VHH binders against 6-phosphogluconate dehydrogenase, NAD(+)-dependent, decarboxylating (gndA). Designs and how they scored, part 5

Target 1, 299 residues: 6-phosphogluconate dehydrogenase, NAD(+)-dependent, decarboxylating (gndA), of Haloferax volcanii (d4gst8)
Amino acid sequence: MQLGVIGLGRMGRIVVDRVLDAGHEVVAFDLSAEAVAAAADAGAEPADSVADLVDRLGDDKRIWLMVPAGDAVDATLDDLDPHLDGDDVVVDGGNSHFEESVRRAEACSAAYLDCGTSGGPAGAELGFSLMVGGPQWAYDELTPVFDAVATGPDGHGHMGDSGSGHYVKMVHNGVEYALMQAYGEGFELLAEGRYDLDLESVAKTWNNGAVIRSWLLELCEEAFREEGSDLGDVDDHVAGGSTGTWTVQEALEQEVPVPLIYQSLAERFGSRADDRFSRRLANRLRYGFGRHEVARKDD

## First folded at step 4 (VHH; framework vhh_7z1x_3)

Design s25 (from n09 with S57R)
Fold by ESMFold2-Fast, scan of step 4:
Structure s25 (fold): chain B 299 residues (1-299), chain A 125 residues (1-125)
Amino acid sequence: as target 1 above (299 residues)
Amino acid sequence: QVQLVETGGGLVQPGGSLRLSCTASGFTFSKYAMNWVRQAPGKGLEWLSGISWSGGRTSYADSVKGRFTISRDNAKNTLYLQMNSLQPDDTAVYFCARTYSYTDEYGSKTSFDYWGQGTQVTVSS
């Protein structure tokens, strides 16, 4: 089968490499000429533009988008859509909001698949986990590609109607926030607690038969191996939060309680403040009602 | 709306210096890591330098290490790149980029979600 790929960053290049390795043909485009040349060296057919990519594809076009969420997706679709018809399939493999994916599907001349892609750079060796929403026939048509890109036959699935792929991936990331926070709190207690522990050894032991074993815990073990049990120079600033925010917004709209997901998101927001106004006021209020000593900041 | 505007580019002779500025608006600048990226004629994008939200950590590509200095002024919502000992191969369009961080099961992943329009730097005798 022939696949067009637009977006040749880390994840997009992994899609290209895995699809080529499975014996399919790839036509590749990116704004970065060097990324296109590197993909061509790996066996992809280079395209000079979105229009050129379309011209190089056969009658039933299959195109995978791996561009940043938001305006980049819409700009790419604006370039593609005049060349597409209802027999073509476009896959958004990026991290788009599910409501935007529903909007794009309705506007797109082709069948539109929203594909939540999980696995990060490790997907190069392991393959990704793919959560796909949209028309059943389009998912079925792309199955050979999904088999190549995913960790195996069970590494991809058809979630449901348009938007469901990105929706399930969004909630997956919300769960990930809570799990990361839970591991963080547990290991922080051990690091700050009464024993001088080798946290790499603890993580390894917990990941061999204990109920909280997981791949995320393998990454904890790796962190302690590489950085030490004190995490060395690793900063406490936790960037990002878009998928966690989307999950909490959806939970509020559906009236579903997600206290752990919310609290994990709130902790990320709190990590970005050098000091917090609310804690400074609380300190001063304790003085007001109880005349407790007020801690004051140095210059 | 998020906007990043680069200024300070121009024509300089080899061995010269330039200071680029990037003015940010439409978001809380002090909460994001920022980067400088360039694209030379006929070449792909090259990451040059990054700075943490607080300015406490900086990183540089080997091609510019020791010659370029990244800094920020959070009170002014401005990112800077001080470029010294400029070489003809530094000729490129220079972009300011905001860090977009995935927060997924594999830890923090970084890409750039907002870019400026770019500013041209030409190093020629």
Scores: ipSAE 0.000, ipTM 0.151, lowest interface PAE 14.8, mean pLDDT 85

Design s26 (from n09 with G55R)
Fold by ESMFold2-Fast, scan of step 4:
Order: sequence, then structure tokens, then C-alpha cells
Structure s26 (fold): chain B 299 residues (1-299), chain A 125 residues (1-125)
Amino acid sequence: as target 1 above (299 residues)
Amino acid sequence: QVQLVETGGGLVQPGGSLRLSCTASGFTFSKYAMNWVRQAPGKGLEWLSGISWSRGSTSYADSVKGRFTISRDNAKNTLYLQMNSLQPDDTAVYFCARTYSYTDEYGSKTSFDYWGQGTQVTVSS
């Protein structure tokens, strides 16, 4: 099969490499000439522009987008759409909001698949988990590509109508936020608790037969091995959060309670301020109430 | 055809402020995310800040967060960087770039297709 890939960052390059390794042909384009050259060295056919990529694909185009959510997807579709017809298929493998994916599908001249992609850079070795929304026929046509990109045939699935792939992936990331927060709190209790523990050893033990075993625990074990049980110089600032925010917004819209996902998102927001007004006021009110010592900013 | 032109650089004392501007032409500015990148003499490129096409979403490198503010005016095809509390280590050539970045829970990657010529910022007493 022949696949066009637009966007050759970490995840897009993994798509290229896995599709090539499975014996398919790839035509690759990225705004970075260096990224295109690297993909060509791996066996992809380089394209000089979106139009050039389209010209190289012939009829019945199959194109995978792996660009950032939002503006980059729309800009790429603006370049692609004049060259597409209803027999073509476009896959958005990025982290787009599901409502934007529905909008794009309705506007697109081709069949549009929203493909939530999970596994991070580990997908290079293991393959991704792919959650796909959109027309059944388009999903079926892309099955050989999904088999190559995913962790085997069970690593991808057709979720439902347009938007459902990115929707399921969005909720997946919300759950991931809550799980990361839970692991963090558990290990913090152990680190601050009454015993002097080797947290790498604890994470290893928990990941071998315990109820809370997971890939996230493998990452915890790795962190303690590399940074030490005190996490050395690792900062407490937690960046990111768009998919977690979208999950909470959707939960509010649907009136579904997601207190753990919400709390995990709120903790991330709190990590970004070293001097929160609300905490300063609370300390001052404690002083007014009971004459407790006022915590002042460090000199 | 695509052109990005930076202005507003110069010499400033530690603790001072500068406002950089980047005027874009030859493409539909309002459809692209824009970024600021710097390069100190003899060192590699450092991404500093990005802003979405709608100007609603911004991101910053840890080295400049809280000190620098990115903004844009789509009607004027202009990108801005307000730099406050400047430090000697901020001395570099500053470039605006038409870029996109891919970010997930495990990392990020940025790509740059068009660069301005750069504007020199020197922070010295």
C-alpha cells in the first residue's frame, strides 16, 4: 500500500518507519527539510511540498497527518483539500479536539478518520494503540496501515462515527492524568513516611503481580533508578493539560462526575504557581483568626 | 515570497525590558502558529515561546516563563515578544519563525520552515 505522511516529528517518524518496515511505500513531507531527508534515508519518497506529495500518490490517496492539534491541521487541510475527492482518505493521527475533527470531516472532500494515537515515543519499539472514528469503509481500507502502526491487530479499533476516535483518546488521557496523580501521591507518602525506602525497589515489587501494576509503574521504576528515591533535581512544575481540560469540559457538558480526573488537572495547574494568591490570603486569614504565624515570602 | 522581518533589538542593561516585533508577508499569517527562537553566539538554537493562530494559546520555555510574553496582531500580520527582567544570559540573536510543534504527555518536537533574519539583543552593564 502507498501512504502519504505529513508531519515528521517523533510520532510521525514512527508511523513512517513502521509502515515502511511492514513493506508499504511512504511519501513523506514536513516543513523541516532535515526531517524529510531523514525519512528519505529510512526509505520514504521525499516530497517538496503538500502539492508534490499529492502528485506522487496517484489516485485513491491515503494520507496520514501527524501535525499539532489546531491550526497546523487546518492549514494542512487547506493545502490538501483542493486535490482530494471522496475516494481518498485522510487520517488525523494527532491530538485534535473531537469537535474539531467532526467539523473537519464535514468540510473535507475526502473520507476523514480521526485517529487517537497512544504510546508516546515507545511506539517505535512496541507500536501504538489507535482509536479510530469515521466511515467504516475508510477504516477497513486503512487496516493494513493500522496493523503496521499499532501493537498488532488488537492495538487498533474502529470506535464509531466521526469524532469518536479522538473522543475516546481524550478520555484515555484524562484517566492517565488521574493515574499519574495517584501514583505520585502514593510514592510521596512512602518518601515522606516513617520508613527509609528504596522507591525503585517498591515500584519494581508493585509491578510484579500487584493489583496496580502498569506501564506507568515501569516509568516510575525508571524514574527512581535514574533520579534516586528523592527524585534529585526533578522540578515539581507539571506542563501540558489540553486533553485533560477537554475531558473535564466534556464531563461538565454531559453532567458526568469525574472528581479524580478534575483533581489531577487542578494539581497540575497549582504546580505552575510558586506564589498563589489564594494560599497567601489563607495564611493571612489564619493569622487574623487565631494569631497563627504568617508565612512570608522567602527573602 | 514568504518573508519575516524582526525589529526592536538592541543593547539593554540587566533588569531592563525590550519589545521585539516580527512583520510577516507572503502567506496568510492568521492561519499559522508563530514562534520565537534565539541563538547565543557559538551555541545552538533555543525555542522560547509559541502562540496559536487565534492568539488564545501560548507556551513558553522554562528559561523565560514569567519574564517574556508572546502576542500577535493578525490584522497587522505582526508577532510580538515583550521581554522583561532581562539577564546577561538572554544575549542572543532572536528569530521569529513560522513553525509547528508536536507535543504529547512524553515530550515535544518543533519544526521550522521560514525564519526571519534575526535581531540582536545584548544584555550588558
Scores: ipSAE 0.000, ipTM 0.163, lowest interface PAE 13.3, mean pLDDT 85

Design s27 (from n09 with K31R)
Fold by ESMFold2-Fast, scan of step 4:
Structure s27 (fold): chain B 299 residues (1-299), chain A 125 residues (1-125)
Amino acid sequence: as target 1 above (299 residues)
Amino acid sequence: QVQLVETGGGLVQPGGSLRLSCTASGFTFSRYAMNWVRQAPGKGLEWLSGISWSGGSTSYADSVKGRFTISRDNAKNTLYLQMNSLQPDDTAVYFCARTYSYTDEYGSKTSFDYWGQGTQVTVSS
């Protein structure tokens, strides 16, 4: 089939390459002329504008957006929508908030699929995991493309109505935060604990038949191999947090307890502050309260 | 070295029009998307409009859609913003900014890699 792809950064280029490798045709556009030229060298048909991409796709348009969340998605949809009808399909493969995806779907003249995409740059070799929300017919129509982009036919699924794809991906990222924090705490205990351990060897052993084996744990093994069991000069500042914040906000709205996801998010926020007002006040209150005479057990 | 220079700002009455220009040097202008961004007194940066490398695709923030028009002349290395039906709330410093690509692999908004110095627009009676 023929697929338009708008957004040719690392993730969008992987979509282009995998779809082309599966024998489909791609029309590609990005704001970067160099990114478009590189995609054309790989076998895509270059477009020099959103309107040009639309003109090249023929009657039943299938368009994959791989652009940053927020303004870029809305700007692209504003350019696309005058050229679309209800038989066309637009896929947002980016990391949009699910409520924005529902809003966009309601406003869009085409069928709108929100597609949570997981796997990062490793998707080039392995394929992605795709969580798709929106009309069933549109998901069914895009199945050959999803088969090409995903890590096989079981690597994609129809989650439910509009917004459900990005919703499930948001929660996935919340779980990822908690799992990363759990691995970090476990290995920190081993690093600071009573034995002098080779953490690469520990991670390797745990990756081979243990209950907690995972790709994240393979990345832990790689980190210890490259940096050493003390992690060398790796900084303790942890960036990001938007998807974790969205997950916690949704959990509060639905009154679902997610203490581990919340605490993993809070640890990321704490990593960004060397001097916290609350700790300074606590220290002063300890002096005022106990003057360290009665409170020496408060170590 | 990359340089972006904005001109055309000034004082205008409500309902009036201004045309801003941004002259680029130090890079192949026709290969890059360009943007207009503003900063009102006491507020953060607000993205207004973007234009593709070819000029064939344009996008606008809701606050300016229908009133502002972005365009470019690749032969002259110049970006334009035609501002119509100006309102007091349009008072700001206006910057042109270059972007390499609007795609980020983790869904972060694409950063602007080079900015001009800005030009002041004041809409007042």
Scores: ipSAE 0.012, ipTM 0.344, lowest interface PAE 8.3, mean pLDDT 86

Design s28 (from n09 with T99V)
Fold by ESMFold2-Fast, scan of step 4:
Structure s28 (fold): chain B 299 residues (1-299), chain A 125 residues (1-125)
Amino acid sequence: as target 1 above (299 residues)
Amino acid sequence: QVQLVETGGGLVQPGGSLRLSCTASGFTFSKYAMNWVRQAPGKGLEWLSGISWSGGSTSYADSVKGRFTISRDNAKNTLYLQMNSLQPDDTAVYFCARVYSYTDEYGSKTSFDYWGQGTQVTVSS
């Protein structure tokens, strides 16, 4: 099969490499000429614009987008849509909000698949997990590509109607937030607790038969191996939060309680401000009760 | 040594026009997408416009769409921003930046490798 790929960052390049390795043809475009040239060196046919990519594809166009969420997706679709018809398929493999994916599908001249992609850079060796929403026929047509990109036939699935792929991936990321927070708290207790423990050894033991074993825990083992049990100079600032925020917003709209996901998101927000107004006020109020001296900044 | 140098800024009255230039050296300019970004006094960075390595694709922020035009001359290693219908809130330091995008399981991100020093644009009487 022939696949157009727009967006050749780390994840887009993995899509290109895996699709080529499976014996398919790829036409590749990115705003970066160096990224296009690197994809061409790997066996892709280079395109120098969206229009050029479209010209190189046959009548039934199959195009995978791996561009930044938001405005970049809409800008790419504005360039593509005049060249598309209802027999064509566009896949948004990025991390778009599911409601935007539904809106884009309704506006798009082609069949639109929202494809939640999980596995990070490890997908280069292992393949991704793909959660796909949109028309059944379009999902069926892209099955050979999904087989190539995913970690095998069970590594992709059709979730349901338009938006469901990004919806399931959004919730997946919310669960990931809670799991990361849980591992962090457990190992922090061990690090600060009553025993002097080798946390790499603890993580290794837990990865071999324990009920909490997981790929995230393998990453914990790696972190302790590389940084030491005190995590060396690793900062406590935790970036990100968009998918966690979207998950909590959806949970509120549906009236579904997600206290652990919410708390993990709140901890990420707290990590960005060591000097928090609420803590400073609490300290001052305790002093007002006549019990404690006020702790001052830089002490 | 990678360098990006912005020129063409200055003082202009509301409704006026300016053309900014960014001259690149120390890398193969024709192989990279380029962006224009600005920073208004006391505010954060705002992305304005991007252009592909070939000039075949352009994108704009809603705040400048229809007023600003990005272009490039790969033979001269120069990026341009034509700014029309300037408003007082366009007052900012304007930077050119070399950009790449990537996607991971935390979402899609745009990163800037190299920045210019900036050129001041002031829209006032």
Scores: ipSAE 0.000, ipTM 0.260, lowest interface PAE 11.8, mean pLDDT 85

Design s29 (from n09 with T99L)
Fold by ESMFold2-Fast, scan of step 4:
Structure s29 (fold): chain B 299 residues (1-299), chain A 125 residues (1-125)
Amino acid sequence: as target 1 above (299 residues)
Amino acid sequence: QVQLVETGGGLVQPGGSLRLSCTASGFTFSKYAMNWVRQAPGKGLEWLSGISWSGGSTSYADSVKGRFTISRDNAKNTLYLQMNSLQPDDTAVYFCARLYSYTDEYGSKTSFDYWGQGTQVTVSS
C-alpha cells in the first residue's frame, strides 16, 4: 500500500518507519525541510508541498496526519480537501478533541478516521495502541497500515462512528491521570511510612506478578533507580491537563461520576501554586476558631 | 550567526493593507520552513501562517485565512506577509520565526529556534 504522511515529528517519524519496515510505500511531507530529508533517508519519497504529496499518491489516496492538535489540523485539511474525493481516506493520528474530529469528518470530502494513538516514543520499538473511529470500510482498507503501526493485530481496533477513536483515547488519558495519582499516593505512604524501604525494589516486586503491574510501574521503578527512593531534586509541579479536563467535562455533560479522575486533575492543578487563597482563608478560619475555643475554656 | 529582521510595520487605518518582510541571514534560508507569529497587547503568542522550504505549501490560522497571504523569495532570503482588510484586533507585534519540529508524549509539536525582533503593526484611526 502507498501512504501519505503529513507531520514528521517524533510520532510521525515512527509511523513512517514502521510502515516502511512493513514493506509499504510512504510519501512524506512536513513544514520542516530537515524532517522531510531525514524521512527520505529512511526510504520515504519526499514531497515539497501538500499538493505535491497528493499528486504523488495514486487515485485512492490514504493520508495520515500527525500534526499538532487544533489549528494545524484544520489548516492541513483546508489544503488537502480540494484534492480529495469520497474514495480517499484521511487519518488524524494526533490528539484532537473528539468533537473537533466529528466536525472535521462532516466537512471533509474524504472518509475521515480519528485515530487515538497511545504508546509515546516507545512506539518506535513496540508499536502503538490505536483506537480508530469513523467509517468501517475506511478502517478495513487501512488495516495493513494499522497492523504495521500498532503493537500487532490486537494493538488496534475500530471503536465505532466518527469521533469514537479520539473519544476512547481521551478517556484512556483520564484513566492514566488517576493511575499516576494512585501510584504516587501509594509510594508516598511507603516513603513517609514506618519502614525504611528501597522503593526501586518495591516497584520491581509489584511489577512481577502483583495485581497493579503495568508499564507505568516500570517507569516508577526507573524513576527510583535513577533518582533514589526520595526522588532527589524532582519538582512537584505537574504540567498539562488538557485530556484530563476534556474527560471531566464529558463526564459532567453525560452525568457520569468520575471522582478519581477528577481528583487526579484537581491535584495536578493544585501542584501549580505554593500559595492558594482557599488555604489562606482556611488557616485564618482555623485560627479564629481556636481563639474562640480558648476564650470559652477561660470563661 | 542567525539573524531575522522584520520590516514594513506601522500605523494603518481599519480596512487598510500592509506588507511585512523578513530578511534572513546566517543560514541556508531555502532549506527551512518559515512562520509568522504575532503578540497582541496583554495576550500570548498567536501563530498566524507557515510556509514550506520550497514555498509550495502554506497554512493559515482561521483568524487570518482569506485576509493574509504568506510568500517567500528564496533568491532574496526574504519572507513576506501580505495583510489585507486589517482590523483593530490585528494590532500586535509581528514576528518572523524559523521552524523546528519535535514530538512529545501527546503528539507532534512545532517550535521556533530563531525569532526576529518583531515589527509593530497598529490598526486604528
Scores: ipSAE 0.000, ipTM 0.254, lowest interface PAE 12.5, mean pLDDT 85

Design s31 (from n09 with Y102K)
Fold by ESMFold2-Fast, scan of step 4:
Structure s31 (fold): chain B 299 residues (1-299), chain A 125 residues (1-125)
Amino acid sequence: as target 1 above (299 residues)
Amino acid sequence: QVQLVETGGGLVQPGGSLRLSCTASGFTFSKYAMNWVRQAPGKGLEWLSGISWSGGSTSYADSVKGRFTISRDNAKNTLYLQMNSLQPDDTAVYFCARTYSKTDEYGSKTSFDYWGQGTQVTVSS
C-alpha cells in the first residue's frame, strides 16, 4: 500500500526503509530538506510540504508521524487535519503521553492510532515492537504496514481503545528503568565484591541460559566489552526520565504500588547532583545530635 | 598501648580556678572525641564535658555549663579542662576518657573504651 511518513529522524527513516523493503510505496516529508533528499535516495517519493504529501497520497490516506513528542505532534496535526476525513488513518509512532494521544484522537478528523514503538536503532535490522491503541478497523487496515515495521507478525499488537498503545509503552519504559537499576546493582556488587571478576565474561555467561538473560543484558555485555569492567570514563549522570515519571504518576493515580520503578526513577534524579542539599543538611544535623564533624566543601 | 595521664589537680579554695591536662599516647589523638568525667567520694561517674576530634564542637553537663571550658591541642596530644568558680561539691577525682567508637553514631558521650587513672581535685578552705 501507500504510506505517508512525516518525521525522518533515525526512527522515522527506519519506518521508511522497512516499509519500502516490504514492497510498499512511501511519500516522505520532514522540515529538513536534507532528510527528505536522503529518503528519496532510498526510494521514497519526496514531498515539499504537508499539503504536498497529502496531495500525493490519494483518497484513503495512511500517515505515520514520527516527530518529537509534544508541540511538534500538535503542529503537524494542525497542518494535516484540514485535509483529512474519517476514512483516513493517522499513526503517532512517537513517545507521546497517553492522555495527549486520547485528546488528539478526539480532535482528529481521521482515525487516530497511538503506536508505542520500542527497539531503538536496532529496529533497522530487527524491526520494532509496536503497541497500538485506537479503532480496531484502523489497526486492521494498517496491519501490512505494522508487519513490515515490526520484528515480525508477533511484534505488533492491538492493545485496546485510544491511548492504550502509548499507555502500555509508558509502563514498558517504567519496567525498563527498574531492570536497568537491577542490573546496575548486581554488577556493582560484583565489581566492588570480594572477587576480581571480568564482568564481560559474567554478562556473557548470564546471557546464555540464565534466568535473567535479555537484550538489555546483551547491552551490558557490550558496555563491558567496550569500556572495561570498571566502565572506563563513563559518568554516573543518567539523563531522561519522562516515561518513568509518567509511569510513577499513573501508579499513584491508580493506587498501584510500584516501589522498584519509583526507586529506579529516584536514583536517576539523584545522579544529576554532585552535592545534594538534603545530604548537606543531614551532615549538619548529625553534628547537632551526635557532635559528628561536619564535612566541608573544598571550594 | 593506649594511655591517658591526667595532671593539674590539687587543693583550691571555693571560688578558685584550676586547669587540668590529659596527655594521650598510643593512638592517633586527633581522630577521637575526648571527654572529662568525675567521681566524687562514694558516688558514681558523672560526665562533665566532651569535645570533637577537631576541637570544633563542645558539649557540657548542666552542672558545669558556664564554669568549665574544654579544649584540646592536637599537635601536643593534650586535652584540657579549665575550671572556674569552683565549689566544694566539685571535689572529685577527674578522669579524661576516650570515646569507645570511631563509627559514626549520634549522641554517645557515656561509652568510653579508655580513661586515665584520674587526678584529685579538692575544693575546701
Scores: ipSAE 0.000, ipTM 0.077, lowest interface PAE 24.7, mean pLDDT 85

Design s32 (from n09 with K109Y)
Fold by ESMFold2-Fast, scan of step 4:
Structure s32 (fold): chain B 299 residues (1-299), chain A 125 residues (1-125)
Amino acid sequence: as target 1 above (299 residues)
Amino acid sequence: QVQLVETGGGLVQPGGSLRLSCTASGFTFSKYAMNWVRQAPGKGLEWLSGISWSGGSTSYADSVKGRFTISRDNAKNTLYLQMNSLQPDDTAVYFCARTYSYTDEYGSYTSFDYWGQGTQVTVSS
């Protein structure tokens, strides 16, 4: 089939490459001329605007969006929607909030699929895991594309109604936060503990038959292989957190306890401050539990 | 299809000079920013220098600023690194890498998506 792709960053380029490798046709657009040229070199048909991309697509347009969450999605849809009808399908493969995806689906002239995409840049070799929400017929129609982009037929699934794909992906990322924190704490104990351990060897052993084996643990092994058991000069500042925040907000709204997910998010926030007010006050209070133990100005 | 091939590595004496070349094929070289990155034995990757698509702007790591010069010849699809005043600490495998911007769940970042196989530079007496 023929697929339009808008957004040619690392993730969008992987979609292009995998869809082309499966024998489909791709029409590609990005505001970056460099990104469009790279996609064209890979075999995509370059478009010079959203309107040009639409003109190059035949009847029953199938368009994959891989642009940053928020305003970029809405701006792209504003450009696309005048050219779309109910037989067309738009897929949002980015990290949109599920409530925004429901809103966009209601406003869109085409069938709208929210597609939670997991696998990061490693999806280039392995394929992605795709969690898809929206109309069943639209999901069924895009199955050949999902087969190409995912790790295989079992690497994608129809979650339910509009918003469910991004919803399931949001919770997936919350779980990922907690798992990363758990691995970090375990390896920190080993690094600071009583034995001088080769953490690459520990990670490799844990990933070969142990109950905590996972792809995240493969990334731990790679980190220790490349940086050493002391992690070299790797900074302790952890950026991001939007999907973890959304998961905690939803858990609060639904009154579902997610203490481990919350704690992992709180640790990320704490990593961004070298000198926290609460720690300074706690230090002061350690010796000031009684009345009249308050520090005073010099005379 | 995209290929980057480094040449020009070898053995040099401390204080010597060496010029590395990277020949690009399989993409429109003149449309991409390019970089030099190295990896010393037992250490991680260290970014050294970057150059814009036109060659109009360059940037350098503090460790090499004033000693190394990055340049490009878009007509020949070739990236260069002129290395002067070489020190034993400059011993490493040197890679050329193509700049590519990407977006993931943590925001938008600049990444290196294609790398050469590297060329060995050894600085010793």
Scores: ipSAE 0.000, ipTM 0.128, lowest interface PAE 12.4, mean pLDDT 85

